# Ledger of designs, part 17: VHH binders against Uncharacterized protein F13C5.5

Target 1, 168 residues: Uncharacterized protein F13C5.5, of Caenorhabditis elegans (o76565)
Amino acid sequence: EICPMDKHAICNTGHLSCTCSVSQEDEAPVPEISCNALIARDLETGNFPVVSVEFDLNNSAEALEEFPEDAFRDKISSSLRVDEEDVIVLRTSCVGTDDTLTIQFVILKKDTNSSALPFAIEDLIDAESIATRMKAMGHLSQIANLDVDTIEYTEELVDLEFEPSNLE
Key: E = the ipSAE of ESMFold2; O = the ipSAE of OpenDDE; V2 = 0.75 times the mean of E and O plus 0.25 times the DockQ between their complexes.

## First folded at step 13 (VHH; framework vhh_3k1k_2)

Design k30 (from k26 with Y33W; at its last look DockQ between E and O 0.60; V2 from the best seeds 0.51)
Fold by ESMFold2, look of step 13:
Structure k30 (fold): chain B 168 residues (1-168), chain A 119 residues (1-119)
Amino acid sequence: as target 1 above (168 residues)
Amino acid sequence: QVQLVESGGALVQPGGSLRLSCAASGFTFSDYWMRWYRQAPGKEREWVAGIDWEGGETSYEDSVKGRFTISRDDARNTVYLQMNSLKPEDTAVYYCAADSDLYEGREYWGQGTQVTVSS
């Protein structure tokens, strides 16, 4: 398998540690903060506006054992001229597939207190605007040495069955 | 005031070439990402090409790659779109746009210039 992350939907940030878990089948503890606790999502649907990046893993000659989140945030922040600490990865998932990896993220507005959780939509740069700019950047065909298949605005956040939290 | 003024739109035959220009004023041109969009009658406005404010890195919508070239002259506050091998489907009003960084979220648009490709 080239995406060992299919047992966990792990969301990691450079300035926040977070956990997103789809399954507890792996007995190792999930890292630090549930990514559902980072955002004030719609309680009825679970929806939240995000940028969704799908990577095509078919060209990887080597198994991807861990998502290179720091390299991802570095590329996103440098390309969009935002602070790396403002790029918040909410989902890292390849559930149900051997050949794609889906990353969902948001970007904090300037001077937002990154410790004032949960973030509301108003605390974040408009996700549709981010996706539109990224689609217009031809040099984002590869991010963190992974081949980008699609970049889309969506409200369909990858669902989590288990939501640990370090907030209390 | 901020102003973007496009020029160079014309009627041209298929296979022909045309050069659009967009003169900018009222903002620090070198700090802005510049783009071209187009809108055909009855259709939504679509992105065509972009040029980054640093180093001039360019990007293009797939249907114009290899035929169109975006460039900028920061000394003259002008962005250009060189359009070669024109096709009837390139017929549209072409708009120049300028974007600041995402934190400020400033976006400016020109008035458009008509390009018509027909025999």
Scores: ipSAE 0.356, ipTM 0.594, lowest interface PAE 1.9, mean pLDDT 75
Fold by OpenDDE, look of step 13:
Structure k30 (fold): chain B 168 residues (1-168), chain A 119 residues (1-119)
Amino acid sequence: as target 1 above (168 residues)
Amino acid sequence: QVQLVESGGALVQPGGSLRLSCAASGFTFSDYWMRWYRQAPGKEREWVAGIDWEGGETSYEDSVKGRFTISRDDARNTVYLQMNSLKPEDTAVYYCAADSDLYEGREYWGQGTQVTVSS
């Protein structure tokens, strides 16, 4: 099942593939590059702005074994008319045994060099603008067959690793 | 010059119907998804309905589902809101909004049209 997570979660594909969640504290070391490495973080806090989507799994199909990332990215891409490859998933986290799933992502600006890592904040479409538009799209109440509970702009990043510092 | 001009607002009795229109000019209409909002006196502006690119998908707030229908005519650069079974609580100024994709980052609003539902 999606929650609880049984192993490290890998987000994105290709050269942007990264570890976006860790299931257990004792599963260290992280086998892949942390998704924190994709974004130039605040040097003091380690934070960066994201769009945060919280799913209610209680009302969603329990048949899913993992987060349907491709479907998620496709829905975001098609709804907002951005290139799918510009939708970058950075954090995933479960709350409870099967209660909520949180996905945090960013969208690259048009013509951003996707090989120039890490991405600067200036390379990203404003996360607050994205969240605002998503909220204004009623059809985004469900994404990838998962019921959306909340959409918000935030710099409060979910844990990438079990109780990790955002500076790591 | 970019313009969104709403029309069709009127005073109607409960159970009545209205059809709002929003005529767009000054931009490529088909490249925008369209929304209707409404604002009642003393309340915040709230989303009512949306229709995405090329009319592929529509969505509605819960209170208007089954009663309101949003549609678009790209040939006429116009978005519509058919409102049936109107209720007093539907009384508000209704606004049309046009949004481009996030790459363009453009958003336009109309001046609004008054809808009053009263016996």
Scores: ipSAE 0.612, ipTM 0.799, lowest interface PAE 0.7, mean pLDDT 89
ESMFold2 (binder alone), look of step 13: mean pLDDT 84; pTM 0.851

Design k31 (from k26 with E54S E57D; at its last look DockQ between E and O 0.68; V2 from the best seeds 0.00; counts 0 for: pae E 2.02 > 2)
Fold by OpenDDE, look of step 13:
Structure k31 (fold): chain B 168 residues (1-168), chain A 119 residues (1-119)
Amino acid sequence: as target 1 above (168 residues)
Amino acid sequence: QVQLVESGGALVQPGGSLRLSCAASGFTFSDYYMRWYRQAPGKEREWVAGIDWSGGDTSYEDSVKGRFTISRDDARNTVYLQMNSLKPEDTAVYYCAADSDLYEGREYWGQGTQVTVSS
C-alpha cells in the first residue's frame, strides 16, 4: 500500500536518483542524496517552485503498493509533449491515513544539461505555467490509475524526513 | 501571421445542435493541443473541451459530457466542437485555443463565436 509509507523512497533514475520521500517512523539515515540537492534552492527559504499533484487514494480504481512513478512521468511527458527524462520528481508524501498522495515535480527546459547539478530555476519550465496547462487538460484527472484531486503551483515543498527544514 | 478563426455560432432553441469550427493558419496545427473555452456574460472564461495532438485523447468539462464532442482535422487545420442537446446555460462566446508543447510555450486564441440558446 502506498500510504502510509514505511520506508525511504527513491525518485527518478540514473544520475538524478534521489530520496524524495522518507517514512516518519524510520529513523534510519537517508540512503540517497535528498532531492533538495537537485534544484538550486532559495538561500533564505530553501524553497523552489514546483508543480504539486495531489491524488485521492480512496477513490482510486486500484490499490497500489508503491507510487507508479514511471507511469506518472510517462503521462506527464506524453500529455505535455516533453521528454520523459526532463520530468523530475522531487517530492512524494502521504497525507492522512491512506487518504492522499502528493507528488511534486519540475520539468527541465529543452537541452538542459542534466549532469550540471544543481539545476537553476532558469533551467526549469515555469511551474505555474505547467500547472495552468495541466489544469486545462481534463484528461489529467487521472494519472497512472490514480485520481487527481488537485494540481497547483507552489513553493511549499513537502518535507522528506522528520519534517526537516528545506534549507537542510 | 497566426490566426484562429471560430465560426458556426448561432441562435438555436433548447435541444438544438450546433457545430463550431476553428480554422487555424500561420503555424503547424498538428503540433498543437487544441481547446475550446466559453465565456458567458458576467462570468469567467471556462474550459469546455480539449483534444491532444493525435486526436486520441479528448476531455470535457462535466456539464457538457455526453453532449459535446471535440474533434480535429489536421489536413484542414481545423478543430471542431459538435454541440448537441444544447441548453440555455450553454449560451456564451466560444473560443478556440491552441497550445504548443511546453518547450515552445506558445499559445494562440481566436476571437470567439457567439452561441445563444434560447426559446
Scores: ipSAE 0.589, ipTM 0.812, lowest interface PAE 0.7, mean pLDDT 87
Fold by ESMFold2, look of step 13:
Structure k31 (fold): chain B 168 residues (1-168), chain A 119 residues (1-119)
Amino acid sequence: as target 1 above (168 residues)
Amino acid sequence: QVQLVESGGALVQPGGSLRLSCAASGFTFSDYYMRWYRQAPGKEREWVAGIDWSGGDTSYEDSVKGRFTISRDDARNTVYLQMNSLKPEDTAVYYCAADSDLYEGREYWGQGTQVTVSS
């Protein structure tokens, strides 16, 4: 079935993960760190190079209530032969459609200090190279039991709707 | 030290078949993702097919899907490209490539083998 409720791009700060949820009112206590605080975005454009994966939800066997981030990260890390903790999911988004889920992520270089926030582009494996390798792999047509529609390199992050105020 | 050596390229008539081989040495073959690329005269090199570490997951560029089959034989350290129903537009130098884990970012290339499809 198709996702039964509207979804939002949100961030579960403090655990370095984002989830597609139904309401901010039902979230856990106020997050310590937002997903926007994880990365040093371009100050003029807000851009940051990421890998963007779009899932087609039309033929899912079950209604999607929450993105299975751990299964996603496990599949990405095993397929690319990197540590799971180096795969950082920055965005999960259903905004603008009920039948598409967009996941944006980056991968830390080996031995990057995961506590040295925010991550700069120099801390990350080249996103265009990641996207190219993922597209060449046949077994990534489905990830975490979701059908992959597209995998692409982009610099345009999906907007967060419920981010904490952290502007200067 | 690392070597990828392609073979099996030939002149073939349209509708014919060829099997390309890429013999690998100097690395642990089962740890590498293997790919085939081709470069047609006057064009940029383009991806053709890929096969994962286990040999179970394969992928193909749209124009070769159903006609080409990639496979690997870990006992012989060799990747193959079986090419059926060949067309003149398949004429190119075919290269094999090997990719390490993403941290190492190593990419190895063979020297290529010429495939020409012409009546």
Scores: ipSAE 0.307, ipTM 0.597, lowest interface PAE 2.0, mean pLDDT 75
ESMFold2 (binder alone), look of step 13: mean pLDDT 85; pTM 0.858

Design k32 (from k26 with E57Y; at its last look DockQ between E and O 0.78; V2 from the best seeds 0.00; counts 0 for: pae E 2.3 > 2, grease 25.6 > 24.2)
Fold by ESMFold2, look of step 13:
Order: structure tokens, then C-alpha cells, then sequence
Structure k32 (fold): chain B 168 residues (1-168), chain A 119 residues (1-119)
């Protein structure tokens, strides 16, 4: 089974995980809640401040069929000393390239109710501060056995091609 | 009151070595990510090296990798920067910085110590 991530982007919310489905395979699991429903995006632009991590798959030892989201969240939370449940992956995308994987995530502030959706910017640790810390960490040059190309703060979320939120 | 005090800055010849120290007080030292920055006259402050909690991981700016070593002594609340094979372009004021965990999001800075590399 082949999982072409350029056709599928989802996010992890608590018990949800990033999954991939082939268009011709109806049995693949799909998320029960849209990643767009997790956050209070700007209604005109769709913008939301996130940390964007780009992985260079060009020199990867194996083809990537499924993003190892649990390993990613574990590495982020242990490296930054935050709770793993506070790391919210909003986008997992290969759209636009065969050799680049983009992961966009946010981190909840301490004691934020993780089920009080949608999250506003005020519920989240400042994404620019997260990106700045991560760029200074040498052990984040590889995450979940994938080579990190860039870590940046951005307000431009990767578009969900076929699963628009009611908030869009 | 949080305080970071750098010391060990000096005039050294090219190829020489120097060890900087940064003594910390007023916070739980083992909970902080420690960094060294430098600033040459007329230039922006730039990151040099970082060390994770209790010495877990280190990282370095490309131009100092292999020449500089960051370390920490949590019993003495002190972070060090061992600087070997010094070059004139290493001339700068060196600053110690401490970052709390991201939930608190606080950053503290020292006053700096001058390093000058010249014949």
C-alpha cells in the first residue's frame, strides 16, 4: 500500500493521528475532526502563526510512506521540555514536491484545556519563540530519522486541498 | 534577582586559547538552556553556542565548530566556553544567556566580557 502524502494532509488532536490514504482505497482511516476546526484562523486569509519544519527527503535512506507523528511529537516535547499532549500537529504535507515534507505545529500554553476548541493565538506558546529555540538546537537537525532542512515561524498554513473547515 | 556574570575575556594572540565563564544566580540553573552570543562593534549580536539542560546536547555556529566547546557545571551554576584556535574575527563582546522552559518563556542576559584577538 502506497501513501502519497501530496494528496492528504491531516493533523493530530489528542487521540487522532496523522494518517494517509490512497484515493482508490476507501478502507483507509480518516480523521474524525478537521485540522481547520482546531484553530481560530483569520477568516479572510486563513493565516495562523505556526512553526513550520521542512524535511529534506532527497537523501533519506527509505521512501516515506507515513509520517512518524508520534516520534516527531516525542522528540519535540522532550527537546523543549513541554508536555507531549500540548504539541499539536496542524499540517503534514508533501504538496508541491516529491522530496520535501512540511510539518506545521503549535504548542499549547501550560494548563490550556486541550479540548476547548477552537484554539486562539492566545492559547498557544509564541510560535516565533519556539522556532528561535529550535534553530539553536543541534540535536534537532534530525527528527524522527528525517533530515531537517528548515525550521521557521510563519503565518501561512499549508492549504488542505480537499477537506475545507467550516472556519475557512 | 536573576544574574548572569561573564568573566575570562582577555587580549590573546591568533591561534591562542581562552576560557570564558558565566556564573548564574537567582534561578534553578539545571532547568535552563544556556547559550553564548557575541557582538563585534557595529554588528548584530550573533549566536555562538548552546547547551541543553544538565549537559545533554550541545550545538555550535558553523564558524566556531571544532574550535569552541560549551560545557556546564550545574553544581557551580556555571556555563563555560572553551575557545581554541582563536582568530581575529572572533573579536567581540561575549554574552551569556539563559532561557527558561517555553511555558515560562523568559530569557536572561549577562553584561558581557570582551575578547580581543590580535597580534
Amino acid sequence: as target 1 above (168 residues)
Amino acid sequence: QVQLVESGGALVQPGGSLRLSCAASGFTFSDYYMRWYRQAPGKEREWVAGIDWEGGYTSYEDSVKGRFTISRDDARNTVYLQMNSLKPEDTAVYYCAADSDLYEGREYWGQGTQVTVSS
Scores: ipSAE 0.327, ipTM 0.568, lowest interface PAE 2.3, mean pLDDT 74
Fold by OpenDDE, look of step 13:
Structure k32 (fold): chain B 168 residues (1-168), chain A 119 residues (1-119)
Amino acid sequence: as target 1 above (168 residues)
Amino acid sequence: QVQLVESGGALVQPGGSLRLSCAASGFTFSDYYMRWYRQAPGKEREWVAGIDWEGGYTSYEDSVKGRFTISRDDARNTVYLQMNSLKPEDTAVYYCAADSDLYEGREYWGQGTQVTVSS
């Protein structure tokens, strides 16, 4: 579902597939490795730099049953001229409301070995630069048929589950 | 040597039109996303318009939508900003910017051209 607070959500495909949202109501074990494991995290905070996109679901998402991740990655890839496989979605969250979806992602540098997990911060394109570029591209006001409310650089990762520690 | 040179800025009356040009040299123009910015006295530089590498996507600041048009001519290594229905609040120094893909991470700026809209 587009707001995966009631179910676990899996992000990315292939060898980078990971759990990017965890339901508090699901008592079953997380089926995939947490996306926290993809990026080397700060040992104190569990955070790392990401691009955060907030979508307004009030107008654009009523017809959508789930987050269109492939379309999202494709739009990011085509707009910024990066390889789609280098766009890594790490968090999907509707915490606090069903009318807002937050997606946090990073982009790997060119020729990064995608098998060398976890990725170091040095393996990522600067998230602030990405966010700044995206903001300067007005046609990114809509991504994957979802209305973009905000684009920002942040080191504050949204929780994989409702109010969990990012250190987990 | 990389250069972006803006031209076309002038003094015009409200409701008038101007066409700005930005001539690029010293880099592969077609490989760059092009943008126009403007900065009024005492204000921060603000984004005005953008056009992607192939010209397939254009975007505009809300205040200029319907009045300004960005275009590019890769054969001439030039990006344009057609400004119609100019308003006094459009008065600013207009800057051209070129952005490479994020892998290269290159960004170039012009020196700007003055646009003044006044009766």
Scores: ipSAE 0.499, ipTM 0.763, lowest interface PAE 0.9, mean pLDDT 88
ESMFold2 (binder alone), look of step 13: mean pLDDT 84; pTM 0.857

Design k33 (from k26 with A98V; at its last look DockQ between E and O 0.63; V2 from the best seeds 0.00; counts 0 for: h3 ends, 2 of 5, pae E 2.5 > 2)
Fold by OpenDDE, look of step 13:
Structure k33 (fold): chain B 168 residues (1-168), chain A 119 residues (1-119)
Amino acid sequence: as target 1 above (168 residues)
Amino acid sequence: QVQLVESGGALVQPGGSLRLSCAASGFTFSDYYMRWYRQAPGKEREWVAGIDWEGGETSYEDSVKGRFTISRDDARNTVYLQMNSLKPEDTAVYYCAVDSDLYEGREYWGQGTQVTVSS
């Protein structure tokens, strides 16, 4: 099942592949590069702006074993008319045993050099604008067969690990 | 190039109905998500309704659900807002909007049409 997670979650592909969630505290060390490394973070808080999507798993049509990231990115890409490769999933988190799944992502600007890590905030499309647009789209009430509960702009990042610091 | 022209705004009594129209040009209308916004005096502009290009699915803010209906006629490049059971709190300038490519980060709006609901 998606929640609770049974292993580390790896997000994205290629050179942007990173660990976007850790299922258990005792599964450290993280086998892949943390997605924290993809974005230039605030040096004081460790935060950066993201679009946060919360799914209600209880109302989903079908239980999935893992987060359908490809379908998610495809839906975001097609709906917002951006390149799928510019949709970067950064964090995933479950709440409860099978209650909610939160996905936090950003979208790169078109002219961003995807090899120039970490990405600066200026390399990202404004997350608040993205969230606002998404909320206005009825067809985004469901993404990848998961019922969308909330879409919001936030700098409150979900934990990558069971009990991690966002500064790590 | 992109143009949105709203019409249909008027003064009506509470409980009345209006139909707003937005004539669009300068882009492939059928390919875009269209939205209505409104801005009341002293308030920020707020989203009211949207209709997508994928099956024409509609969405509404909570305060207008059941009363307002957004629709589109792609052959006429027009999006409509049927407003029934109007309330004084619906008084606002209503705007039609379309988003440009997200990479461009632009939104296009019409000049708006005034809707006034008053006894």
Scores: ipSAE 0.212, ipTM 0.590, lowest interface PAE 1.4, mean pLDDT 87
Fold by ESMFold2, look of step 13:
Structure k33 (fold): chain B 168 residues (1-168), chain A 119 residues (1-119)
Amino acid sequence: as target 1 above (168 residues)
Amino acid sequence: QVQLVESGGALVQPGGSLRLSCAASGFTFSDYYMRWYRQAPGKEREWVAGIDWEGGETSYEDSVKGRFTISRDDARNTVYLQMNSLKPEDTAVYYCAVDSDLYEGREYWGQGTQVTVSS
């Protein structure tokens, strides 16, 4: 089952690969840096504008062992007509529950240099616009065979409970 | 240039039926999610129905489920809205819409077609 998470989660691929969930203090070693390293968060609050998708896992028709990120990315990119590589997942979190999965992501603007880390807000498509468009798409009531409960814009990232011992 | 032209709006009695059409041009119609919206007098524009590009998966606002059917004809670049069991509350200007890719972030609308349901 996807929730609760047993261990860390790694999101994205290649040079953007990063730890997007850490559920235990004793988790070590984590092979990838924190996804916090991909973005220029507000220094005081840690805030960063993202799209937040909450899944209700109670009615899932699939017996899944882990979040199907590839299917999620594929559905998001095809629905919004952007390149898959521009969809960057920052969080996969059960937020301490067995039945709710929260995915937080951003989308790079076209022709953004993906190696110029960390990404500033100006490098990303406006998250509120993304959320608004996604809400208008009735076919996104289910993504990757998981029931979508909410799609919202937020500036509050779900915190990584235990920062990885690797670079942030 | 993207163009959307709605037609088929009329005055009908409650319980009647209408079929709206939206002729599209200026983009590869078969690759796009198409939507119908409506705007009633004194109200904000609201989503009514949508149909995706693959498999034709459809979705509807709750108040129209079972009464309205969205469909598409990719050979004619046309999306339809079949409206049955019409109620006075369905009175509105109906628009079809398509989104550009997210990088451009534009939404294209037609000029609308008036549907009036009254005794």
Scores: ipSAE 0.336, ipTM 0.679, lowest interface PAE 2.5, mean pLDDT 84
ESMFold2 (binder alone), look of step 13: mean pLDDT 82; pTM 0.834

Design k34 (from k26 with D101Y; at its last look DockQ between E and O 0.26; V2 from the best seeds 0.00; counts 0 for: pae E 3.1 > 2)
Fold by OpenDDE, look of step 13:
Structure k34 (fold): chain B 168 residues (1-168), chain A 119 residues (1-119)
Amino acid sequence: as target 1 above (168 residues)
Amino acid sequence: QVQLVESGGALVQPGGSLRLSCAASGFTFSDYYMRWYRQAPGKEREWVAGIDWEGGETSYEDSVKGRFTISRDDARNTVYLQMNSLKPEDTAVYYCAADSYLYEGREYWGQGTQVTVSS
């Protein structure tokens, strides 16, 4: 079941694989690489700009066991004509509700060296522009068979862990 | 210089049809998401239809679904809006727009073409 998230979630693949959600109820050790480590963060707030997509799971046509990340990334890449590998999921969260899923992601610029971690903000396509573009695309009302409720630009990151500090 | 020029607007009777064209120049047309908007007198500009890359997926506002069809010809750098079963409430200035948010953080607009539906 997607929500509530009772297990840690690993996002992305390859060298960019990282922990994008940590469950408080999961007793298993947390993987060492947090998705926070992928992006150069504000040293005071721990924040960085992202595109945030909120899904309404109650209206979804099909119940899913887990977040369909590959389908999500594929839809983003095809819709925005960016490489799928450059779509980086950084947060997945159901905090506070069982019927909503929030995904926060960024997109690397094409010229970005994907091995040069952490990525600087300058290495990312402007998240506000991405969000604006996505909202302007009327066919993005559904992504990966999940109904999209909201798309927004934000620097307010959803919790990676249960009420954690983004400075950690 | 980016330029969008709409054409095809006219006065038609209810139930009639029109085909709007938008000729684009000054940019790589095939790389842009294209949209039609309309603005009726005293109302805000509203989105009507959109078409993504290379004639891909289309989308429409609810009031025009089944009546309007957006298409594009990348070889001619032109986006079209076929409007069937026109209604008086479709009366507006129709604008073509090229979405460059990912590239320039902006949208380019034409000057618009007047569509009037009246008996």
Scores: ipSAE 0.204, ipTM 0.586, lowest interface PAE 1.8, mean pLDDT 88
Fold by ESMFold2, look of step 13:
Structure k34 (fold): chain B 168 residues (1-168), chain A 119 residues (1-119)
Amino acid sequence: as target 1 above (168 residues)
Amino acid sequence: QVQLVESGGALVQPGGSLRLSCAASGFTFSDYYMRWYRQAPGKEREWVAGIDWEGGETSYEDSVKGRFTISRDDARNTVYLQMNSLKPEDTAVYYCAADSYLYEGREYWGQGTQVTVSS
């Protein structure tokens, strides 16, 4: 409805680039790393702890064509005093009927080797601590000109809608 | 060595005011984000208010907005919670907490001070 992005999870981070879907127009697309391959999910539940930010798009002056992920990472990193390159967006997703955009991200611990994939929970700053800090801040009611509805800790990672990688 | 000591809890009538203090020692106070939590009988501990170490930004749980004010005095290593227009539902043990920036991951808690609002 208001969100023009299909239910498409995109993981765009500094050194890491991945996509969770492929256009059917591309018969021989270039391989990308799956968003699920970035993280070592819990083998028993399939869950992974993340910070989930929900944006309310009802008050947007215009429909989103693309989420401003660089501005998002910049605001998160400056607010929390972490390096921008350590902020890793794992999911960008819309809820069809609620006009809501959901962003799920994690933050690497300082000096984590970004090439040592997949990241395990011990490589990451505790997501509940991040969410608690963000909720207590008075200047995160808007990020990248989008109105923040909720900030929550969750272990329920948004599902990918299509094949997560051409190599899978 | 690290100490957070709350004080100022008391019995007060509805509509009254109290000022809680939390004296800190054993760490560099100016580097820490300070928070107040409370725990009512039979309930889980809940966040009440926070004040960051930069810009003096403050934040409050919805039910206390406009009634409670958090502040800090870095020269005295002390954080305060001014509580006005107190209600019976504000009855709880109030805890002070201190958090470093996220890369350091340090968190400290006080032992709490009792606030009771009743006639």
Scores: ipSAE 0.202, ipTM 0.503, lowest interface PAE 3.1, mean pLDDT 74
ESMFold2 (binder alone), look of step 13: mean pLDDT 85; pTM 0.865

## First folded at step 14 (VHH; framework vhh_3k1k_2)

Design k35 (from k26 with E61R; at its last look DockQ between E and O 0.41; V2 from the best seeds 0.00; counts 0 for: pae E 2.4 > 2)
Fold by ESMFold2, look of step 14:
Structure k35 (fold): chain B 168 residues (1-168), chain A 119 residues (1-119)
Amino acid sequence: as target 1 above (168 residues)
Amino acid sequence: QVQLVESGGALVQPGGSLRLSCAASGFTFSDYYMRWYRQAPGKEREWVAGIDWEGGETSYRDSVKGRFTISRDDARNTVYLQMNSLKPEDTAVYYCAADSDLYEGREYWGQGTQVTVSS
């Protein structure tokens, strides 16, 4: 089942891999750095503008052991006609529930050097514009065979439950 | 000057067929995703189908899959929605929309065409 999560979740495998959820405090060092390292968050608040997608898992089409990120990225990139590698997932979190999954992501502007970390707000497509476009797209009521409950712009990243011990 | 003009909406009996057309002008049609939406009175507009450029990948909402077919003719700057096995629940105003890629972020909408499925 996707929720509750296993010990950790790795996002963006193969390109900008990072830990996007850590569910267990006593977990030994995770294999990847935190996704926090990909973005230039406000140092005081931790805020960063993202698109936040909430999935209702109560009627999932199939029982899955983990979030199908590849299918999510494919659907987002094809629907918005951007390169898959520009879609960067920062959070995959059950927010302490068995029945709700929250995915938070950003999209790089065209021709942004994807190795120029951490990404600043000006490197990214405006998150409010992304959320507005997605809300107008009825075929995004389901993504990766999961039912979408909400799509919204926010500046508040979901906190990692436990910070990865691999962080510098 | 940009226009999307839908046509082909009509009153049809259950089980019947219609073909909707959406003629586009004022932009480079081949560079745009084309989509169909519908809206019944008092309901929110809902997506029905979409098609990539060059008559590429198509997608459909589940309730119309197998009954509706979206297609495009880039030489005529027109997108079509072939609707078969029509049901009363398909009654709505049908809109076409054109989306650029998100990097450019342009979106255009037509004014709609009424489809009514009733005895």
Scores: ipSAE 0.278, ipTM 0.658, lowest interface PAE 2.4, mean pLDDT 82
Fold by OpenDDE, look of step 14:
Order: C-alpha cells, then structure tokens, then sequence
Structure k35 (fold): chain B 168 residues (1-168), chain A 119 residues (1-119)
C-alpha cells in the first residue's frame, strides 16, 4: 500500500531529484536533498504556492505499493501540454490518514533554467491558474489510476516530519 | 485580432435541441483547449463542457452528461455544443472559451449566446 508512508520518499528524476517525504527523524541522513531546497519558501511560515492534489486511496490504490509518480507527471504534462520535466513534485504525504494521499507540485515556466535553484514564484507558472484549469478538466477525476478527491491551490505546504540538512 | 463568436442560441421548449457554434479567429485554434461555460441570471458562471486539443478527451458537468456533446472542427476553427433534452434550468448565456498551453497562459472568451428553455 502507498499509505501509510513510514519511510522517506524521493521525488522527481534527474538533477531535480529530492526528498519529498520524510516521516521519521531517525531516518537521517536522507540520501537526497530535500525538495525544500528546490523552492524559495517563505522564511517565516515555510509556505509556497503549489497545486495540491488529494487522492482517495480506498478503492484505487490497493494494487500499488508506491505513488506512481511517472504516470502522474505524464498525465499532468499531457493534459496541460507542458514538458514532463517541468512538472516538479514537492510533496508526497499520507500524514494524518491512511486513506488519502496528497501530492503537491509546481510547474516551471518554459524559460526557467532548471538548474537555477531555488525556484522563486516568478520562475513558476501560477499555481492558482494551474489548479483552476485542472478543475475544469473533468477527465482528471482519475490520475495514474488513482481517484482524485480534490484539486486545489494552496500556499500551505504539507510539513515534513523531519527536515533533512541538504548537506552532501 | 482574436475573436470567439458564439451562435445558435435561441428560445426552445423543454425537451428541445440546440446546437451552439463558436467560431474562432486570430489565433491557432488547434493549439487551444476549448470549453463551454454558461451563466444564468443571478448565478455565477459555471463550466459546462471541455474538449482537449486533439479532441480525444471530453468532459462534462454532471447535470448535462448524456444530454450535451462537445466537439471541435479544427479545419473550420469551430467548437460545437450539441444540446439535447433541454431543460428550463439550462437557460443561460453560453460562452465559449479557448485556453492555450500553460506556458503561454492565454485565455480567450466569446461574448456569449442566449439560450432560453421555456414552455
């Protein structure tokens, strides 16, 4: 089962690969940099504009052991006609429930250098606009064979229970 | 000049049918996701149907499923909304919208066409 997620998870591929879920402090050190390092979060609140997708796992995830991130990114990229590599997953979380999975992601602007970390708001496509468009696409009721419960814009990132040091 | 021009709106009786058309010009039609919206008096504009760039994916609001069909003709730069089994609650101004890819972030709207369903 995807949830509960009791170990750290690595999101994205290539040079943007990062830890997007850390559930136990004693798991440190994590093998990859935190996804927190990819974005310029609010220094006080830790907030950052994202698209948040909540999946209902009760009837759709029984055969899955982990979040099908590649399929997710493929569906997002094909539906919105953006490059898959520009879809950046920042959080995967089961915190608080075993029946729901929350994915939070952003999409890079076309002119954004993917190596220019951390990404600021101006480097990303407006997350509210993305969420609005996705909600108006009824065929996104299911993504990567997971039932979509909600799609929303939020500035509240799901907390990692442990924040790793991004030291190599 | 970008234009979306809706047509086909009319007064019809309950159970009747209408076919709305939205003719696009001034942009590359095939590069846009097309949607229909409607707005009834005193109500907020609501999404009705959508069709993707290739026409392979369509979606509808629950209240119009099985009755409305969205389609597109890229050769004519036109999107259609076939409305069957019309109900009084379908009365609204119907708007056509065109959405680009998210990189461009463009959205265009028509002026709307009035659909009235009344006995």
Amino acid sequence: as target 1 above (168 residues)
Amino acid sequence: QVQLVESGGALVQPGGSLRLSCAASGFTFSDYYMRWYRQAPGKEREWVAGIDWEGGETSYRDSVKGRFTISRDDARNTVYLQMNSLKPEDTAVYYCAADSDLYEGREYWGQGTQVTVSS
Scores: ipSAE 0.559, ipTM 0.813, lowest interface PAE 0.9, mean pLDDT 90
ESMFold2 (binder alone), look of step 14: mean pLDDT 84; pTM 0.851

